# VH-VL binders against q9h9l3, part 32

Target 1, 176 residues: q9h9l3
Amino acid sequence: PRKMVAIDCEMVGTGPKGHVSSLARCSIVNYNGDVLYDEYILPPCHIVDYRTRWSGIRKQHMVNATPFKIARGQILKILTGKIVVGHAIHNDFKALQYFHPKSLTRDTSHIPPLNRKADCPENATMSLKHLTKKLLNRDIQVGKSGHSSVEDAQATMELYKLVEVEWEEHLARNPP

## First folded at step 1 (VH-VL)

Design sa6 (framework fv_sotevtamab)
Fold by ESMFold2-Fast, scan of step 1:
Structure sa6 (fold): chain C 176 residues (1-176), chain A 122 residues (1-122), chain B 112 residues (1-112)
Amino acid sequence: as target 1 above (176 residues)
Amino acid sequence: QVQLVQSGAEVKKPGATVKISCKVSGYTFTDYYMHWVQQAPGKGLEWMGRVDPEDGETKYDPKFQGRVTITADTSTDTAYMELSSLRSEDTAVYYCARWGDYDILTGYSDYWGQGTLVTVSS
Amino acid sequence: DIVMTQSPDSLAVSLGERATINCKSSQSVLYSSNNKNYLAWYQQKPGQPPKLLIYWASTRESGVPDRFSGSGSGTDFTLTISSLQAEDVAVYYCQQYYSTPTFGQGTKLEQL
């Protein structure tokens, strides 16, 4: 648990028709939910679609945003050697252009015991919002001003804690 | 299963306004943009604009901007294209089209209405 | 706007022979980050809406006969019909979706 962090990234649309997801904000919290990192990040490509309804990113956030290469270095320094918890975390790692070892990765969208506790099919990919409401009785991603990556990272860590003991035991017996 | 059904042919005088409908079925209307394309007789295809039925956001080609208005009514699953200040060169077949994401994993979901002929003459 | 130019404007081919239609874009429609060309080919018969044949420059749409193939990258693209059938007589359009969608002027394919 001590060497465990949770991450959530916000992406904006870049590339043709805004179809490419590029990192525009990253939040990292520790095991207790304290913020270790929270920065707006300037993509190296032109932003076609801010996706503000979901990302919460607006043009003003980009004015003093940390350039991608610098932000990536800071983030990777925090993640390296730690157990990293996320929801659909492959999207975050893709946006970071980063490979994190599977043995140190925990994806709350692919933990069968977590879905079971939420009365969801074990192999279904459930949204963070749904799992948080079902298991923590908390509403996240409320309203139309975009998501808070800090809120999402905190919720993700709390969800993982619900199954941490049984899932870590499972992984010890069945290494990825 | 997926169908886009357009309203019938129209004959209008120069300066008039025309409003064409496109009723959809077989999918969730709010999940896809609805595009409108113009094809003049014996000519190629020109994109006019699109609407997001979920929030009503529109984007238009500059050639038509100021004269075209595209809307969506989620209560009837119907998209509309309204073209004002009609000219003889607006005589064309107008298509509504739903193309999905150009995602290789899901393929290109491409559906077109049957077309609506608008004739502008005095 | 990206301008799409097709050649030839019309083409006559005998049944069973190869038909080749070319399409040139005024700027590259290749997105280097995913290595995909944002180019599609459509078939249109009189009185019908366009029918998608090929997307991503070379990926054939489900249900489209394998005699249709697309090739090319960047700014120069080709649609090939390896052995013309009578039902292939139509107008063919290329379309880019790299930016605001634009179509070529069309190539009318006729049976010789």
Scores: ipSAE 0.005, ipTM 0.457, lowest interface PAE 15.3, mean pLDDT 86

Design sa7 (framework fv_sotevtamab)
Fold by ESMFold2-Fast, scan of step 1:
Structure sa7 (fold): chain C 176 residues (1-176), chain A 124 residues (1-124), chain B 112 residues (1-112)
Amino acid sequence: as target 1 above (176 residues)
Amino acid sequence: QVQLVQSGAEVKKPGATVKISCKVSGYTFTDYYMHWVQQAPGKGLEWMGRVDPEDGETKYDPKFQGRVTITADTSTDTAYMELSSLRSEDTAVYYCATSPYGDYVRYYYGMDVWGQGTLVTVSS
Amino acid sequence: DIVMTQSPDSLAVSLGERATINCKSSQSVLYSSNNKNYLAWYQQKPGQPPKLLIYWASTRESGVPDRFSGSGSGTDFTLTISSLQAEDVAVYYCQQYYSTPTFGQGTKLEQL
């Protein structure tokens, strides 16, 4: 069986008025929630907006941060050939400038059985915070000092595990 | 345009205190450390310390510890360097310096923008 | 403190000739996790503040002529001016930013 990991990235704002999202931290955990990777990442462009309330990133984190090109190589080495779980994961892949096969991608923001279990409309996009509270009875992303990408990746893996058997069977019958 | 504009020259007596300002424009003041560097006449550059304007955290070189105080006022985008118990050997040009211009890859790394310098003369 | 030592203290070079300035650190300024040398070079002319020429040991600052280059890694660094121009007469400083910033004592470059 293929190995499975969960990923969560934090982005900062670069480009005009900080509208471009650039990778500034990445956390990857294995099936059991153990950390495989967690690094601050130095964008190649000037940071206009740290988005600290959401990202948890401040200028001190950029001191000795891993340059984007090096970090990207390390991250892709971990992701290649594995089932990758994330929440709204297209944003993470875009920030990584990476294409991961859809057959090996699991997006917890687009799994109808997970929403059903949370008493939410099956086709709605629910936040990671909401699903984690409803299904795991756990508060994440608490406070105004930013999110922990490690905690978010761990929560994402635990959420996927709740529907894994049902969803893998669905994907086998209905390939993406 | 990024600019650091320092206050004018000072003449002080031994034992006095001097406070020099560095007014910032053209970038977000809280995003970058502000450094202070001393250069005695005919001598090299000596780093004195820096402040993080976002939270007021400071770090000083041991040679100046106890005499130097570096602060930042985010309401006026101005950094300050205060040096007390002045001695004749403190006669020097004092520079503020930071890293905000252009590509982020020089952030914290080199001091790419410098003030014009402030001459402090300590004499009796 | 990381001690920065430059050599020579002064040198004279004819216009069009190569100038070489060396800088040694008392400990490595290479951070293995990001593979970066925390080393910068500055140019200072009389009555002016220092001007950043090179950071990360070898990356040229925007607007700096291509005759300036930096090389080296770990503890041994070199600033090279491939063909001296009159406007290059100045004092040059190396600086580490691996820890609390420290500068070399400076190298005075004069025209022969």
Scores: ipSAE 0.000, ipTM 0.456, lowest interface PAE 15.7, mean pLDDT 86

Design sa8 (framework fv_sotevtamab)
Fold by ESMFold2-Fast, scan of step 1:
Structure sa8 (fold): chain C 176 residues (1-176), chain A 123 residues (1-123), chain B 112 residues (1-112)
Amino acid sequence: as target 1 above (176 residues)
Amino acid sequence: QVQLVQSGAEVKKPGATVKISCKVSGYTFTDYYMHWVQQAPGKGLEWMGRVDPEDGETKYDPKFQGRVTITADTSTDTAYMELSSLRSEDTAVYYCARHEGSGYYTPYAFDIWGQGTLVTVSS
Amino acid sequence: DIVMTQSPDSLAVSLGERATINCKSSQSVLYSSNNKNYLAWYQQKPGQPPKLLIYWASTRESGVPDRFSGSGSGTDFTLTISSLQAEDVAVYYCQQYYSTPTFGQGTKLEQL
């Protein structure tokens, strides 16, 4: 009964020239990789750029999408009080307009033992795609149709499990 | 033309706090990390820390951790570096410098620098 | 921290002659998977900020003259100026970005 979940969000461009990143999909998986949440989310602002090659989001996904305020409430109920794993997770929290305690946050883009296992510079921010290929021998984010946030959340949880014991011990000795 | 323009020279007493600015123009502020580098007179370059203007995430060198605060204001395209509990050895030229944060294998090479701000700490 | 050591501390070279500056890292800055060296070179003139010359050990920054070249791999790197010009008189710094950025102590290049 680990109180641990992994999250991945997809953003679309809103505001002038599509400059602003707005939440348009969120996927959350449990420790075993089972999907707890996966919804398309309708931003409160007009979508200027779907960023489909990266987000995988198209106009059709917005037709019955959950409005941002409702989706945010659902997501926060799942995240609150749990250890939340993500990759460059501050972007996800920013899109959710949410502050999660750093003591309960695990960012796989900033875990030196993960980079070390992948034979990468410890201070470098490595992509989820690279770490997953190197450490799990699995290709994600393939093709031109955009990313699957479910796939990304599952890969993120699996990556964290590779260093969980070591990293939790480190955090116990060096609280954030 | 890309420019980083820093605030003017400061003279401070030991124990004081200094805050210097770095105003950017000619590029999208949020596309680049902004770093701060210290150069004591006749000495080499020491990295202090950086901020991601997109979300305000910071990283600091342990030597300056606890005394340095780096921030970014996207409404004015300006980065700031605040250094507290000033000592005579903090007398130095402080530079802001940008670096492209582009994902996979980003060079931490600083392609554009501010002109520098001299901070003198004297009794 | 990765310690960067340059040699020599200073050198004097006649106009038109070759200048060579060396940089050694305490640990390898070569990432084997992408085969890139996380190493840059800068030029600094008195009263001016540093100017980026080379990154990825051997890639010349846009606008930098062909006479500047970088070479080396792993722990040993060299900056070469094939034919010294008067405007090349400056202090040169190497910098690694494999880990938290660190700079060499600098090499002062003077005209003989």
Scores: ipSAE 0.000, ipTM 0.473, lowest interface PAE 17.0, mean pLDDT 86

Design sb (framework fv_sotevtamab)
Fold by ESMFold2-Fast, scan of step 1:
Structure sb (fold): chain C 176 residues (1-176), chain A 121 residues (1-121), chain B 112 residues (1-112)
Amino acid sequence: as target 1 above (176 residues)
Amino acid sequence: QVQLVQSGAEVKKPGATVKISCKVSGYTFTDYYMHWVQQAPGKGLEWMGRIDPEDGETKYDPKFQGRVTITADTSTDTAYMELSSLRSEDTAVYYCARGGSYYPTYYFDYWGQGTLVTVSS
Amino acid sequence: DIVMTQSPDSLAVSLGERATINCKSSQSVLYSSDNKNYLAWYQQKPGQPPKLLIYWASTRESGVPDRFSGSGSGTDFTLTISSLQAEDVAVYYCQQYYSYPTFGQGTKLEQL
C-alpha cells in the first residue's frame, strides 16, 4: 500500500501498414494488485491492424471505447505524482504521449537484480512472460486471445515487489 | 543460432502445384511473422505474402492472390508456401524470411537458403 | 504500389574507396506522425539469400560493420560504404515497407 501503481497498455497498429503503435487499452493496478483503471481506448487514427494475438483487442471492443483524449486525461490523473511501475514502460508513455519523471519511473525490463534472480544476463531486456514464469512460476500471455493488460500490470507489480527494497536503495544512492 | 532451413529444389511442369517448406530453429516460431519472397531471374525480389504462425492469419500481395497459400505447423515449427497453376515465369528462387521484430513488421532479418523451382515442359 | 528505383545499375569501386548507392521511391515512405522512414537495405552475394544491413533508413542491423551507413528521408535514400572491402562485392537492394513490401531492382557493386 503505497503511492505506487503499475501500468500496462495494449496497442493496435495505425498508420502505414499498421506499423505505428496507438493506445487501445490501459490497465492500472495499485500496490496490492487491485484494478484502479481498465478501459478500451479509441485511437484518433484509423486502426489498420488490431494485433489481436498480442493486444487481445477486437473490433467489438472499439464500439463503445473511450476516446483517446478523454482516456489520456483520466490516466494522467492517476499517474501524476506516483511511482509508476511498468515493463518496457517507455512504450506505454510514448503511446500516452506523456512524460513521467525518471525519478518516479520503475521499468522491470531494466532492473539488473531482477534479471539476476531469474538467472538471466543482468543487462538483457527480458520479456514480462519470461520473468513472470521464472520468478513467480506463473504463465501469462497464454494462448491466441491476446494479452490481458490487467494480468500483465498485476504481474509487473509482483515482479517489482521482489526487488523493491534493494532497487529503491540503489536509486537513492544513484539518482536517475 | 537462428536458422531457417528450406526444402530442396523442385522441377515442375506447367499447371502443376509446388509446396516448399521452411523449418525454423533458434527462436520461438509463433513470435514472428514468416514471409515469402520470390526472386526470378531479371525481375529482382518480390514479396508474396506472410503468415502469423500463432493464429494462421495470412496477407498476400494482390499479384499472387488466388495462386499462393501460406500455412504454418506449430507442432513442427515449419512454414509452407504452396504455389498453384505454375507457369514458366514462376521459375525462381523462393525464400522464407522472418519479420525483423517481435511485433508485425515487413522488413526481414533472417532468411532461408532459398529453394529453386524450375517450371519447364 | 510504391516503385523503388536504384541508381546506378552497377558501379565499380577500388578497395578502400567510398561506394554510394542511391534509392528513390515513387511516393514518400516517411510517416509524418512518427518521423520514421520505412526503408531497408540488403546485401546479396551470389548463391546466398539477401542479408539485412539497414532498417528505418539509418539503423544498422546488429553485426553489420560500421563502414555501412544509410541516410536520406522521404523519397531519396543512400547506402554508403565508407571504405570498400573485397567481401563487399555484392548486389545491394533497397526495400520499402510503408505499404506492401517492394524492392529496388538492385545495384551490382564490383571491385575496380
Scores: ipSAE 0.000, ipTM 0.508, lowest interface PAE 13.6, mean pLDDT 87

Design sb1 (framework fv_sotevtamab)
Fold by ESMFold2-Fast, scan of step 1:
Structure sb1 (fold): chain C 176 residues (1-176), chain A 122 residues (1-122), chain B 112 residues (1-112)
Amino acid sequence: as target 1 above (176 residues)
Amino acid sequence: QVQLVQSGAEVKKPGATVKISCKVSGYTFTDYYMHWVQQAPGKGLEWMGRIDPEDGETKYDPKFQGRVTITADTSTDTAYMELSSLRSEDTAVYYCATLGYSSGWYSGFDYWGQGTLVTVSS
Amino acid sequence: DIVMTQSPDSLAVSLGERATINCKSSQSVLYSSDNKNYLAWYQQKPGQPPKLLIYWASTRESGVPDRFSGSGSGTDFTLTISSLQAEDVAVYYCQQYYSYPTFGQGTKLEQL
């Protein structure tokens, strides 16, 4: 079987008034939840808004952070050819300036059976925090110090594993 | 830092069995297939097979099927390649390789061991 | 098995000049579902393991100089070194990973 990883990225605001989301941290975990990659990443543009409440990123984390071009190469090397699991993963791929094949992408914010297990409308986009609490009885993204992308990636993989067999069968019958 | 460190050179007689090790560090051993590649002196590269260290599943090239056995020890993060019924044509450098761009069971390889020379002579 | 054939078997190029190596597969290595060519290029120097240069036919591996580029699709692929440097003298291999991995026979690149 094809190898599988889960990813979660943190973004900071760059560009005029900080409206552009730029990659500033990426965490990747394997099927068992072990960390394969977790680095702070220096955007090529000036950071206008650290978005610390959500990102957990502070100016200190940018000191000696891996430059975007180098980090992107490292990350894509891990993702390429694998099934990549994420939550609202289009945001992560956009921040990476990367297109991952749809056939190898699993977005836990758009898996109807997962919402069904959580007693949520199948076509609604539910937050990672809500699904994790409902299905894994675990609280993530607690406090005001920002999210842990490692914690989020681990939760995302565990959520996918709850529906993996059913969803892979669905995708085999209904290729994207 | 990803590192693959192989065991040292071996000299074997025809009909013998050789077992080569590949110890990994710098990544999660069970996340990536470990592949083995043969290179005869002055010749090209030939894929032998691979293992999934997480569950021990193996795939072998038909050319080596029946003579090659690939195993993994997750307690020591070490992969092994055992080749039996050795012939002079098996004289080669053997490489372990991992972390690839994948078609599921197969990949291109971005990390390689240093190679192990196996000489089969009378 | 997918058979990989390289041309030429050997090539001598002067420093600063362009080197071109071709690779043909016996069947397409383009996967229609993801539109990727499952083709890699390696550099090997005497006494060393192969070094990955290019994957997905045209994606340069991190740390590989810009003078190396890959092109092609389906069954016909090319590795180009735009301006040869002395350290580029090596044997180059193409490899498909669409099925059981197979390598081309190699192209020896020498300085003229």
Scores: ipSAE 0.000, ipTM 0.441, lowest interface PAE 22.1, mean pLDDT 87

Design sb2 (framework fv_sotevtamab)
Fold by ESMFold2-Fast, scan of step 1:
Structure sb2 (fold): chain C 176 residues (1-176), chain A 124 residues (1-124), chain B 112 residues (1-112)
Amino acid sequence: as target 1 above (176 residues)
Amino acid sequence: QVQLVQSGAEVKKPGATVKISCKVSGYTFTDYYMHWVQQAPGKGLEWMGRIDPEDGETKYDPKFQGRVTITADTSTDTAYMELSSLRSEDTAVYYCARDTYYYGSGSHPWFDPWGQGTLVTVSS
Amino acid sequence: DIVMTQSPDSLAVSLGERATINCKSSQSVLYSSDNKNYLAWYQQKPGQPPKLLIYWASTRESGVPDRFSGSGSGTDFTLTISSLQAEDVAVYYCQQYYSYPTFGQGTKLEQL
């Protein structure tokens, strides 16, 4: 059996006007929601915009942060060969500068049965916060201090588990 | 599906204030920055500013000399743009336009979708 | 501020012929770290808002016909319509998002 993990990354803005999303934190949880990895990560480029409202990242977190190249190696060792669950996960993979096989990727922002359960249009891209509230009756990402990537990864895994059997059967019949 | 619907045309006197609304539907309002763009007759498009609907943070183009105020009401999923001390040169179509900023990612201000536009005429 | 300049101001092209619109930025909009050009193109028809055609200088928005293509890098960009259709008559704008957004003055494309 292939092991399954859920990932959530926090990005800060680098480059002009802070337009480039650079990895600044990554959390990975196992199927049961236990934390396998959770580190602040130092981008190789100057941070222009901490995006603290979303990321929860502040200058203090960068003092002992793991350099990007080292963190990337650690993260990829955990992801390789596993089914990886995420929400809008292409952003995470882009920030990691990583290609994960589509057949082993599960994006909870792109699973029509999940949206249907939440009374949302099947082809809409709904936020993790919205789906978690509708389907798990739980509030995440509360307040102005930014998101917990651990909390987001845990919620993402729980959302996937609601449709896992149905979606895995669909993917077996319709491989990506 | 995703729609930005703006309030109707306004006619104002010089020195007045105008407030235009932009009601959104089909996505989570707080996930994207909302921008405002001015298009004067015979001129191009000019960025005025943007708001983060989640916390109300704003950024403005200094060209409007502090005359522009952008606000958001999350209870009605509506963004507002208020322009004060109106001049004849403020006669323009005003657009709200959504950022391509997505949750957990950076702001990418190429704009999609756009509201239908609101014509503001300033006449003396 | 980054100044965007389009050329020509207006252009008349016969149906089925190629149309080319140029856009120049006062400074480079290519970011070396991600190797992307922070440049978009829009189409605007009378009485309508601008419609996104191209982003990242050459990436076509979903649903935009393949006769539209973007090219260029750094400071010089081109929007090409390979074979003009009647519905392509519009004003076209380039926009940079390397800094605070600025637009070109527009190019009016008419059917000859």
Scores: ipSAE 0.005, ipTM 0.520, lowest interface PAE 11.7, mean pLDDT 87

Design sb3 (framework fv_sotevtamab)
Fold by ESMFold2-Fast, scan of step 1:
Structure sb3 (fold): chain C 176 residues (1-176), chain A 123 residues (1-123), chain B 112 residues (1-112)
Amino acid sequence: as target 1 above (176 residues)
Amino acid sequence: QVQLVQSGAEVKKPGATVKISCKVSGYTFTDYYMHWVQQAPGKGLEWMGRIDPEDGETKYDPKFQGRVTITADTSTDTAYMELSSLRSEDTAVYYCARSYGSGKYYTDAFDIWGQGTLVTVSS
Amino acid sequence: DIVMTQSPDSLAVSLGERATINCKSSQSVLYSSDNKNYLAWYQQKPGQPPKLLIYWASTRESGVPDRFSGSGSGTDFTLTISSLQAEDVAVYYCQQYYSYPTFGQGTKLEQL
């Protein structure tokens, strides 16, 4: 009875020299790619570096952003008990200050069959942009205006669907 | 797959300038800071400075400020460190090292290092 | 500048025994908003560049053996090797990244 969602978060730099990755946007889509959640999120501490080239976040987005504590509660309510798909998802869970069970986590940056389909070394960590171009013939994360976390979450779910059957069978035989 | 390959050993006279290269492969050059670290013979590690290859922003340790220049060439995925007005105390192995993480996950923990370049300053 | 001080300067430990290296920072490297310590540990063998072992004070880098662990918070940090192996003979450095990076002076670990 486990439902499946895909998540992608955008982080801004807070803390010393802007090196702390603080959650500033989160997008969650369902199995079909429909948006379940997409909010700008206000970190509890001062933003030192918007990282706009990567995050797509500007000062204007923070004006109406949902405070971190409230956003976190909303997001965790959606993720709890579901299979959660992401790319390098440990970074997203870190920014959420959240521990999701390994048995319900799917990381498209660490699925050997997916790399094999892309003609990449099975043990390499490939970018979402590369895998999406190679396997789905789509360009994501285009330009210098930053990434769309909705687009990234949708691409991540579609990539997972390419290997879902074989990977779920693998995990059933070889639990993490 | 990720590699940082540095140029070969240099022997310079006092007052000269040395320029060391660090060519990267296996990752997107503009996603990571590139740092330079000095290690004098039998001594510890000293941070010199770093560059953001995406926009060319540099930060330097005050000890080296005015003598060190760090640059990056995104067309060849190569970072450079130039040290001028060389003194015998500048005899050291120089390392390039990238910050751990990607463009949106910066840390100054150095996960990948070059092999090092020995610079000898002698009269 | 944040000054990093390691102790001891050198340490001799028998194979299979526990090794403990300490690192102190001149000011806290704990950021209260994220509750993270901006501290890393490196291993350096002769003729080689340093190798990252630990970051965020206690997070083990991928591929680093389980016998290596980091602990501590604020200004006092420890690197522990639970059971010394011959290949662990090296110089170990702590490094803060709360401000611009600074390293400890190094601790030379030798086999007793």
Scores: ipSAE 0.000, ipTM 0.491, lowest interface PAE 13.1, mean pLDDT 87

Design sb4 (framework fv_sotevtamab)
Fold by ESMFold2-Fast, scan of step 1:
Structure sb4 (fold): chain C 176 residues (1-176), chain A 122 residues (1-122), chain B 112 residues (1-112)
Amino acid sequence: as target 1 above (176 residues)
Amino acid sequence: QVQLVQSGAEVKKPGATVKISCKVSGYTFTDYYMHWVQQAPGKGLEWMGRIDPEDGETKYDPKFQGRVTITADTSTDTAYMELSSLRSEDTAVYYCATVQYSGYESTYFDYWGQGTLVTVSS
Amino acid sequence: DIVMTQSPDSLAVSLGERATINCKSSQSVLYSSDNKNYLAWYQQKPGQPPKLLIYWASTRESGVPDRFSGSGSGTDFTLTISSLQAEDVAVYYCQQYYSYPTFGQGTKLEQL
């Protein structure tokens, strides 16, 4: 079996009116929730909006942050060849400017059995906060000081583990 | 559930100042921006500005910059919009509105107050 | 600033028939980096505040009937009501949030 990791990224706003999401932090955890990577990342473009309420990123974090090009190389070495779990993970891959094979990608925002366990419509995109509260009885992303990408990656892995056997069997029969 | 309740109608003379309130309930006031929108008769909806209740940071539309002041009182979960140097063209319904999106700042509005009519006459 | 123009100004449609409202922005509200259209639609009835129907041009707000749909990209957008019901009589507004929020002038929808 391939190794499995969970990822969560924090993005800041760059470009016109801060509408572009640029990578500013990345956390990666292993199957047991141990941190494999957690770094602040300096975008190559000027930060227009730190989005601190959600990202937890402040100007201070950028002072010694790893430049995007270097961080991307480090992150891709960890992700390559592994099953990568995330929530709305296409946003993380987009911020990384990276394509991960769909066959090795698990998106907890689009796993029907997970929504079913949470008493939510199977086709709906539920937030990580909502699923974590309903299924793990745990509050994440609390307050207005921003989200912890480590906490989010850990929660995402735990959520996936709830449906892992069922979903891996489904994917084996119905390859993406 | 989420509710935004605004103060009652006001009648003012030209040159006066009006201050409208918007009291929130059903969510944590400091977690989301509070916006103000003007709807003048026959002119449609115009965004005036917004405040971050956590730290009092404000942003205003250039059209209203200098005449509008938005404030927040976290002890009463109430936002205020003050408009000075009133003119007859300021006669409008004023709305407070917020977006409860946890991603990044988006300025579409899923919750609105009931509106406050301000009439500037004579 | 981005100017939003709706057409028509008013529209009368019989119950059960399709209603189509158009919205044009003076510049693109599609951001290539996130591939999203920063466009929302609202319904407003007399004496009430606007009610959000659609955001990101085509995403229906929770609780909004599926007869309402949004389409379009860039500068040209459409709100469609597939089968008009009496409760749909209202003024409809488009709104961009690519820059400082601006609204269209509104389209008044009446029952024919």
Scores: ipSAE 0.000, ipTM 0.477, lowest interface PAE 14.0, mean pLDDT 87

